# VH-VL binders against b0r6t4: the designs that were tried, part 38

Target 1, 212 residues: b0r6t4
Amino acid sequence: MARFGVDEAGKGPVLGSMFAAAVAGDPAAVPDGVADSKRLSADRRAELDDRVRASMRVGVAEVPVDRIDDPETDMNTLTVAAQADALGRVVADGMAGYVDAGDVNEQRFGRRVANRVAADVAVTAEHGADDEYDLVAAASIVAKVARDAHVDALAAAFDADIGSGYPSDSTTREFLAAYVREHGELPECARASWQTSRDALGAAEQSALDEF
Below, E stands for the ipSAE of ESMFold2; O stands for the ipSAE of OpenDDE; V2 stands for 0.75 times the mean of E and O plus 0.25 times the DockQ between their complexes.

## First folded at step 17 (VH-VL; framework fv_oberotatug)

Design b3 (at its last look DockQ between E and O 0.78; V2 from the best seeds 0.75)
Fold by ESMFold2, look of step 17:
Structure b3 (fold): chain C 212 residues (1-212), chain A 123 residues (1-123), chain B 107 residues (1-107)
Amino acid sequence: as target 1 above (212 residues)
Amino acid sequence: EVQLVESGGGLVKPGGSLRLSCAASGFRFSDAYMSWVRQAPGKGLEWVGRIKSKYDGETTDYAAPVQGRFTISRDDSKNTLYLQMNSLKTEDTAVYYCTTEWRESSGYYFDYWGQGTLVTVSS
Amino acid sequence: DVQMTQSPSSLSASVGDRVTITCRASQGISSALAWYQQRPGKAPNLLIYDASSLESGVPSRFSGSGSGTDFTLTISTLQPEDFATYYCQQANSFPLTFGQGTKVEIK
């Protein structure tokens, strides 16, 4: 029977969108190598993404920065919404599958995803589902490739090396510091609600004071 | 699966300090809002304070009796929640529970609880 | 701060009885209310969130109702394992606050 897998990428970065992906079809049709996704180069992930899209149904959803920064939201709820949106693009009534749980409580996450999908589907949410289920591993690859392309597009738009967009990446922090110094504000791609963004604004204020 | 284990409780004199830890496992700790709830012996539950996930600003809120004396922090690399308690008073004597907190609609609820650790403040 | 008042403070009932515990908020909290069960010597367990939604694994004999300021937990057919103390918690605003508890004793 046709089944599905769902995952997201880009929950933790300070720059850019989060993406969710859903992959539906026969688990036996999943390309070889998806289980090694965490050790793959970006080029190898792009190759696997092409193969997944050739043999499976694929849905992708984006959560942009302005939704992430909305004070009436929270990241776990946005992850539910993104996974449900991606899943809804590829499923029909009676399908069952696995999603990577983006919350403390697996059953709660699965309930919330299923409730947002119009089709009558059986959702099983598990932590680390991409390590256990090939369809979820395939969804992980698709989401990561979408995130990679998004980061490349941002780098081009700002004509700058922005790094990975993660708070731990020094290139990302240096980009933020330089942008705020030059423009007096955060770039639009920065998640203003992240501590990394607040730190960049604070450091620029201190530097301006030191010039006097 | 989900497991919360408090530690660091003990006997301390009034005015003293103590640091509690809560070791978490079975979920991605960075996704969690975390709270401390206490219960004096033979008494009811009292919320102490909370900390949001790093993704939602890592901000804290405290109950009035502990404001300025207690500090909640987290170390996501160690999957650990902390409660630093200073200027302890006899009314702080309680079992301290760590909990996970989630937002449903606009409400905040506690779904997982640790076993608790006893803090006794006595001269 | 929202004060939560539970009634009764304790009760005694027989297996099979219907029991009702009430909780009143000092101001409106919409449906942002939870109920917890605490068995002797154990940590609390979530029973009900959002006034009437049962947590996963909670027996259907438990139900919650109410909105605004007045809320009710009902145990339709009391079982021996329901010997515990029950707490309500307002979930609407910080500081989050609990009722003082209701001890249910089984004969």
Scores: ipSAE 0.655, ipTM 0.831, lowest interface PAE 1.5, mean pLDDT 92
Fold by OpenDDE, look of step 17:
Parts: structure tokens; C-alpha cells; sequence
Structure b3 (fold): chain C 212 residues (1-212), chain A 123 residues (1-123), chain B 107 residues (1-107)
């Protein structure tokens, strides 16, 4: 019986989109090395991504910055929607599988994802599912690679080193600070609702005031 | 298993300050909206305030009676929610519960609750 | 603020009875209504959300209905563990507010 795994990447960054991925197929056919995805280099992840896409059905969904910053929604809701969107691309009636739980209540998360998928599927949500189920680990890799490609594209567009996009990354913080100083506003790829973004704007305002 | 454990309650004089803590476990704390709800002795439930996750700006909202006196914060690295209470009044006497806040169909609900901690404000 | 009014404030019932509690909102809150149960000396427990959705683990003898301003919690067959105080809560707008509670006591 065909099964599926679903996960997301890019939930925490201040720059760029979040991605969800779904992988459907035979769990036994998942490429070797996928289970250790957390310790993989970017290059190794890219290699595994190619192998997964060559042997499995893969769906990817993107949540853009404007949706993330939309006050009418929230990250938990967007995570459910993104996972459901990715899953909907690869499943059919009667399929069952696992998703990485993005809610306090695992059962509720699974139900919410299933309710947004048109096909009649059985969804089981678990925290840390990527550590236990190979299809979820595969989905995690696909989502991370999609995220990495997105960040690379952003860097190219700005012709600048933007770092990983995470708030803890000094390169990312420096990029934001410099951009705001130069333009007086956040770049389009910055999540304005993030504290990091607000800090960058606040710092620029303070600097302007100190000049007077 | 989801667990919420409040601490820091006690006796304080009017005008005093107190800081409550809520230790969370059994889930990814950083994903959760958190709220404080209080209950005066022999009375009903009263929402105190909430804090969103870092993924939604970690913004806070407060009930009018505590606005400007209470501050809600969180430390995701410690899986802990805080309630800083300043300028305490006798009417602030209550059992204080920390709760997870959950959104469904544009509604906000409290699905998990701690055991509560008693705050008594008295001269 | 949205005010929630429960009725009755208290009632006496026997094991096996059908119990009905009502909650009225001062303005329309669509289906954004929850019911909580609180046993003496314990924290509240969520029973119903979205007016009629049963929380996981809650017995099927509990049910909720209503929309707009008028809502109802029903216990089809009262059990010994059901003697408690019940609260409705509007989930539609901030500040979030609760009803004053309904105490279900042993007759």
C-alpha cells in the first residue's frame, strides 16, 4: 500500500518563504541516507533530493512572506494549509501516512491536515515524525532543499550575502540592518511581523533621531 | 503528554509585585500561543492576557483591568511562560492558570490548562 | 466587550437525568463558542469548541448547539463525575470572555 510523509522547512527564518513537502510511495524504496537528514550537508541533501524525486511522487507547497505577515492568519494555520497543499498533490483515496506535527495536539493537527485534502486519506501526525518515518524524513529533505534554493535565489536577486535567513544568523541581521539604512524600509522578502524585522526598523529610526 | 505547571504564587501587599512562571513540556512550546486566565475565590473565570508565538511576532494582548500593570513574556529556550504583575490590587487575588491557546475557525480556545497558582493580595 | 450570560446559575439533578445549560452572547459571535467543565479544586477542561465540536476524549453524552447569540450545552445522561461547574466562553473577539458559570449539583 502506498504511503506518504509530509514535513516543512523555513518556519523560523525572518527572510523568505516557508515550504512544505509531501513524498508518496513505498517506504522501503526510500533512498539510503535519508533517515539522517539532520546531519546532512547542503550538497548531500541536494543529492538525496534528486534521488527522492526520481523514485517517489513529490509535492511541494510554498507559503510566501505576504501570507506569513497576513494578520488574518497565523503560522500554525499556514503550516496546516501548506502541508495539506503539498499532500494533495501526491495522494489518492485510501492512502495513509504520517506528517510532522506542528500543533500542541498531534491528533488535532492530523485532523486539520486531512480535512484540507480533497482525497480521503488517513493522516497521522506526530512530533518528530521525521526521525521515525523514512517518508517524512524524505519530505523534510525535499522541503529543506526547496528552502535552500529559495534563499540562494534571494541572495542572487539582491547581489548580496543574506545568510541563512534566520534571526540568529549575524549575516542575515547585518543584511537587514544595511538594507533598512539604505532604503528606509524592509526588503520585500523580510517577514515584517518578526521581531528581528521590527528591531532593524527601530534601530534605523533611533539612528536617524540621534543625528539631530 | 502535555504538561503546564504554574509557580510563583503567594502573599503580597497592595502595590507590590510578583512574577509567575509556567513550565511547559510535552510539546513544541515555541509553536504555541499562550494565555493567562485567573479565577477569584468562589468566582468565575477571567481572561488576563495572551502572547503569540515568535512566528507571529510574539505580540501580546491584555484585559483592560490589568493593562499597563501586567506583562506577559516567554522564553522558548526554557519552555517557560511568565506573568509579571506590578502595582497589585486586592481585586487581583485569584488562582492564575496558564493555558495553551488554540485557533479554530477564527475562534480562540484554551485546550490545555495548568493546575494554577494562588496569588493573594492583602494588607 | 462581549458579555456572556448563562442560565441557570445553578441546578439540581440526579444521575441519569438530561441536563441543559444555555448561554447567551450580548452580540453575534457566529459559532465561536466553547464550553468548559470545572470540578471542585481542579482546573477547567475544554468540552466543546466551535459551538458543537466535541473535544477529543470528551464523552459523547456531551453535546453543544447554537449559533449567533444563543447556545446550549446538553448532557444526555448525567453521570456522577459530571457534577461540576460549567462555563461558556466566546472565542470571537478580544477580550475573550466567559459566562458566570452554571453549577450542577446533586439533587
Amino acid sequence: as target 1 above (212 residues)
Amino acid sequence: EVQLVESGGGLVKPGGSLRLSCAASGFRFSDAYMSWVRQAPGKGLEWVGRIKSKYDGETTDYAAPVQGRFTISRDDSKNTLYLQMNSLKTEDTAVYYCTTEWRESSGYYFDYWGQGTLVTVSS
Amino acid sequence: DVQMTQSPSSLSASVGDRVTITCRASQGISSALAWYQQRPGKAPNLLIYDASSLESGVPSRFSGSGSGTDFTLTISTLQPEDFATYYCQQANSFPLTFGQGTKVEIK
Scores: ipSAE 0.828, ipTM 0.919, lowest interface PAE 0.6, mean pLDDT 95
ESMFold2 (binder alone), look of step 17: mean pLDDT 94; pTM 0.954

Design b4 (at its last look DockQ between E and O 0.88; V2 from the best seeds 0.85)
Fold by ESMFold2, look of step 17:
Structure b4 (fold): chain C 212 residues (1-212), chain A 123 residues (1-123), chain B 107 residues (1-107)
Amino acid sequence: as target 1 above (212 residues)
Amino acid sequence: EVQLVESGGGLVKPGGSLRLSCAASGFRFSDAWMSWVRQAPGKGLEWVGRIKSKYDGEYTDYAAPVQGRFTISRDDSKNTLYLQMNSLKTEDTAVYYCTTEWRESSGYYFDYWGQGTLVTVSS
Amino acid sequence: DVQMTQSPSSLSASVGDRVTITCRASQGISSALAWYQQRPGKAPNLLIYDASSLESGVPSRFSGSGSGTDFTLTISTLQPEDFATYYCQQANSFPLTFGQGTKVEIK
């Protein structure tokens, strides 16, 4: 009986895109070790991602910075849209599965995902679904690996160490500060609507004023 | 189970200050937009203000009667929403509710509510 | 600001009655309207969002309709737990505003 799992990665970083992934197929075909996803190293995640893609149907959706910064959107709605997009690439009528709830209200999140998918599917949304369902854990791995690859590509594009892209990462904050100091504006990969980005712009502007 | 618990209400004289807290549990607080809604005794509901999640810039908005006197903040590490109320007036007497706010189809709605905390401003 | 006017301000009804409450917005709000129930001594509870969408867990005897400026809440067969005050809320623009309430009383 074919089922699905859906999750997203990259909701919290100040740099780069958010990704959602859907994994569909027979739950018995999920590779061994997926259930331990919480403490996986990046190398182990990449290894499992390869195995998941080899044995399961996989869909991935990207939400770029320009959509995240659009004032007519919000992150929870974008998470719904991303999960639905990823799910729609792998699902068929009559399938059922679990999604990791990216909102306060689980039932609302599940309804909104299901309503955006053209196929007739039964979606159950739960907080922490990646801890309970192997297909959701597999989707979590795929989404995180897609995010990791995206961060690597950004680092290469800027020819710089950008860290993890998270606000708590000092390397990320140092990259932002240096880029704004040099160019007078945020790098295009930065989520401009985020406090970390506003702080970087504010700090650079104050430093320039203090020099006069 | 989602739970919102307000505290910090009480009796205060006009011109005074109070700080309300709302402790949240049963969901990831960082996902939530949060609002304060108040209700004067025997009266209807009045939106006070809101704060967006960190993923949406943590922007705040206030109703005109409280602008400049009230400040909404959040501490995601403590799963707590705050309302700092300064320069209190008798018109601020109300039960204050903490709510979760969501946006759908260009509409803004409140699905989870605390049981409220009473603020009485009188001499 | 969008003003919300409810009618009636109160009504008396018996268990089993069909009850209709109306809400009028001072300007068009499309379908961005919610209905809340507040039982005596309790916090409000969401019943309807987006004019006609029933919140999860709300009994099917509640329904909403309307768009633009005119909206209705209907309770098809009033139950003892439905004696409460009902509020509409325009959800279209800030400041978010509520109607003044409709108190549904026994008899």
Scores: ipSAE 0.839, ipTM 0.913, lowest interface PAE 0.9, mean pLDDT 93
Fold by OpenDDE, look of step 17:
Structure b4 (fold): chain C 212 residues (1-212), chain A 123 residues (1-123), chain B 107 residues (1-107)
Amino acid sequence: as target 1 above (212 residues)
Amino acid sequence: EVQLVESGGGLVKPGGSLRLSCAASGFRFSDAWMSWVRQAPGKGLEWVGRIKSKYDGEYTDYAAPVQGRFTISRDDSKNTLYLQMNSLKTEDTAVYYCTTEWRESSGYYFDYWGQGTLVTVSS
Amino acid sequence: DVQMTQSPSSLSASVGDRVTITCRASQGISSALAWYQQRPGKAPNLLIYDASSLESGVPSRFSGSGSGTDFTLTISTLQPEDFATYYCQQANSFPLTFGQGTKVEIK
């Protein structure tokens, strides 16, 4: 019986989109090595992503920066929507599977995802599902690879090293600081609602004031 | 299992300060919106304020009676919510609850609650 | 601010009784209404959200109804553990506000 796994990547970064991925198929057919995805290199993840896409049904959804910064929504709601969107691309009536829970209440998260999928599916949400279920681990890999490709594309567009896009990454912070100093505003790929973005803008304003 | 444990309550004089803590466990704290709700002895419930997650800008909102005196903050690395209370008044005497907050449709709700910690402001 | 008014402030009932508590908002809040139960010396527990949605783990004898300004909590068959204070909460706008509470006591 066909089952599914769903996960997301890029929730924490200050730069770029968030991605959700759904993988549907036989759990026994998941490529070897997927279960250890947390310790994988970017190159190894890319290889596994190709193998997953070759053997499974895969759906990917993107949440862009403008939606993330929309005050009428929230990250939990967007996570539910993204997972449901990805899942809707690969499922049919009667299917069942697991999703990585993005809510305090796992049952509520699963219900919310299921309610947004047109097909009649059974969704079970669990924290850390990517460590327990191979299809969720596969989905995690797909989402991470999609995220990595997105970051690479951004770097190319700016012709600059933007780092990983995470707030803890000094390269990312330096990029933001430099961009704001040069342009007086955040780049389009920056999540303006993030404290990191606000700090960058604040620092630039302070510097401008100190020059007077 | 979701757990919220408040601490830091006690006796303080009017004009004094106190900081409450709420230790969270059993869920990914960084994903959660958090609120403080208080209850004066023998009285009803009163919303104090809230803080959103870092994914939603960690924005804070406060009830008018505590605006400018209370500050809500969080340390996600410690799974801890804080309530800094300055310029305390006798009417601030209450049991203070930390709660998880979540959005459903267009509504904001409190699904998990701590046991509360008592703050007594008295001369 | 949205004011929430509960009725009655207190009531006496017996085990097995049908109990009804009402809550009125000073302005329309759509279905953004929650009900909480608080037992003596304990923290509140969420019973109902979105006016009529039962929180997970809450017994089916609890139900909520209403929209706009008038809402109702119903306990179909009162149990011993149901003697408590109940609060409604408007979830529509800030500041979030609660009703004054309804104490359900043993007759």
Scores: ipSAE 0.849, ipTM 0.924, lowest interface PAE 0.6, mean pLDDT 95
ESMFold2 (binder alone), look of step 17: mean pLDDT 93; pTM 0.949

Design b5 (at its last look DockQ between E and O 0.90; V2 from the best seeds 0.85)
Fold by OpenDDE, look of step 17:
Structure b5 (fold): chain C 212 residues (1-212), chain A 123 residues (1-123), chain B 107 residues (1-107)
Amino acid sequence: as target 1 above (212 residues)
Amino acid sequence: EVQLVESGGGLVKPGGSLRLSCAASGFRFSDAWMSWVRQAPGKGLEWVGRIKNKYDGETTDYAAPVQGRFTISRDDSKNTLYLQMNSLKTEDTAVYYCTTEWRESSGYYFDYWGQGTLVTVSS
Amino acid sequence: DVQMTQSPSSLSASVGDRVTITCRASQGISSALAWYQQRPGKAPNLLIYDASSLESGVPSRFSGSGSGTDFTLTISTLQPEDFATYYCQQANSFPLTFGQGTKVEIK
């Protein structure tokens, strides 16, 4: 029986989009090495991504920065929507599978995802599902690779090293600080609602005042 | 299993300060919106304030009676929610509950609750 | 602020009875209403959200209805463990507010 796994990547970064991925097929057909995805290098993830896409049905959804910063929504809602969107691309009526739970209540998360999918599917949400189910692990890899490609594209567009995009990354913070100093505003790929973005803007304002 | 455990309650004089803590476990704390709700002895429930997660700006909202005196914060690395209470008044006497908060449709609800910690403000 | 008024403030009932509690909002809150149960010495438990959605794990004897300003919690067949205080909560606007509570006591 065809099953599915769903996960997301890029929830935490201050730069760029979030991605959700859904992988559908036979759990036994998942490529070897996918289960250990958390310890994989970027290159190894890319290789596994190609193998997953060659053997499974794959759907990917992107949540752009403007949606993330939209005050009329929230990250939990966006996570549900993104997972449902990705899942909707690969499922049919009667299918069942697992999703990585992004809510305090796993059952509620699963219900919310299922309600947004047009097909009649059985969704089970669990925390840490990517560690337990190979299809979810595969989905995690696909989402991470999509995220990595997105970050690479951003770096190319700016012709700059923007780092990983995470707040804890000094390269990312330096990029933001430099950009704001130069342009007086955040780059379009920066999530303005993040504290890191607000800090960058605040620092620039203070510097301007000190020079005055 | 979701668990919320409040601590830090006790006896304090009017004008004093107290900090409550709420230790969370059984879920990814960094994803959760959190609220404080209090209940005076023999009375009903009163919303105190809330804090969103870091993905939603970690913004805070407060009820008017505690605005400017209470501060809600969180440490995701410790899975802990805090309520700093300054300039305490006798009317602040209550059991204080920490709760998880979530949005459904256009509504805000409290699905998980701690057992509460008692704060008594008395001379 | 939205004021929530429950009726009655208290009632006496027997095991097996049908119990109905009402909640009225001072302004329209659509379906953004929750019901909570609080047993003596315990924290509140969520029963109903979005006016009529049953929280997971809550017995089916509990049901909610209503929209706009008038809402109802119904216990179809009262059980011994249902003797408690019930609160409605408007979830529509800040500050979030609760009703004064309805105490269900044993007759």
Scores: ipSAE 0.850, ipTM 0.924, lowest interface PAE 0.5, mean pLDDT 96
Fold by ESMFold2, look of step 17:
Structure b5 (fold): chain C 212 residues (1-212), chain A 123 residues (1-123), chain B 107 residues (1-107)
Amino acid sequence: as target 1 above (212 residues)
Amino acid sequence: EVQLVESGGGLVKPGGSLRLSCAASGFRFSDAWMSWVRQAPGKGLEWVGRIKNKYDGETTDYAAPVQGRFTISRDDSKNTLYLQMNSLKTEDTAVYYCTTEWRESSGYYFDYWGQGTLVTVSS
Amino acid sequence: DVQMTQSPSSLSASVGDRVTITCRASQGISSALAWYQQRPGKAPNLLIYDASSLESGVPSRFSGSGSGTDFTLTISTLQPEDFATYYCQQANSFPLTFGQGTKVEIK
């Protein structure tokens, strides 16, 4: 019987969009190797993504920076919406599956995802579901590949090495600092509501004041 | 099983300072908005303040009686919430609870609560 | 600030009774209201959010209703473990505020 898995990627970066992905189909058709998703090279993830899309139904949803920065939203709610949007593209009445819980309360997360999907589905949300269920692991790969492609497009658009987009990536922090120094504002791909972005603006303001 | 365990309460003189901790387990702490709620002995509940997660800017909000005196912070690497209380007053005497907070349908609610730690401010 | 007034302040009841507690907000809060139970010496426990939605794991004998300014918590068949103080909380605007509490005691 057809089942589904859902996950997201890009919740933690300071640059770019968050993506959710849903994968639906026969669990036995999931390509070998999806369980290793956290240790895969970008090339291996892209290969597995191709194989997943060849054997299964796939839905992807993007949450852009403007939504992430909207003060009327919160990331846990946006994660619910993204997963529900992705799931709604592939699901039909009577399907059941697992989602990776992007909230403190697993039951709340599962309820909120199910309530936003038009089809009648049974959603089980678990923390670390991508470690337990191959369909969720496959969804994780699809979401990460979408995120990887997004980061590549941003790097091309800015003609710069932007790193992974995570606050912990020194290349990302250097890109932010250099852009703010040159332009006096954040790049449009930066999540302005993030502390990393506020710190970059603050550091540039302090440096300018110290020079005068 | 979700657990929240407060510590650091005790007896302190007016004008003194105290730091409370809340150790969290059983969930991904980095996803949580966290709040402090207090209850004076024999009295009702009073919201003290909150801190959002890093994805929502890690911003804080405080109730008027404690603003400027109390500071909420978090260390996601240690799964720990903190409340730094300065310039303590006798009316700050209460059991202090840490809680998880979430937003749904534009409402704000508290689903997990610790056991509380007693702070007594007396001369 | 939104003030929350509970009624009654206390009540005595027997196991098996239907218990009704009301909560009134000083201004409209739509459905943004929660109910909490606090047993003696214990932390509060969430029962109901969004006026009528039952939190996971809470027994079905608890129900909530109301909107705007007037809200009700009902315990359909009181059990021994239900003797506690109950608080409503407006969830609509900051500062978040609680009612004074309703103490439910054994008769």
Scores: ipSAE 0.827, ipTM 0.907, lowest interface PAE 0.9, mean pLDDT 93
ESMFold2 (binder alone), look of step 17: mean pLDDT 93; pTM 0.940

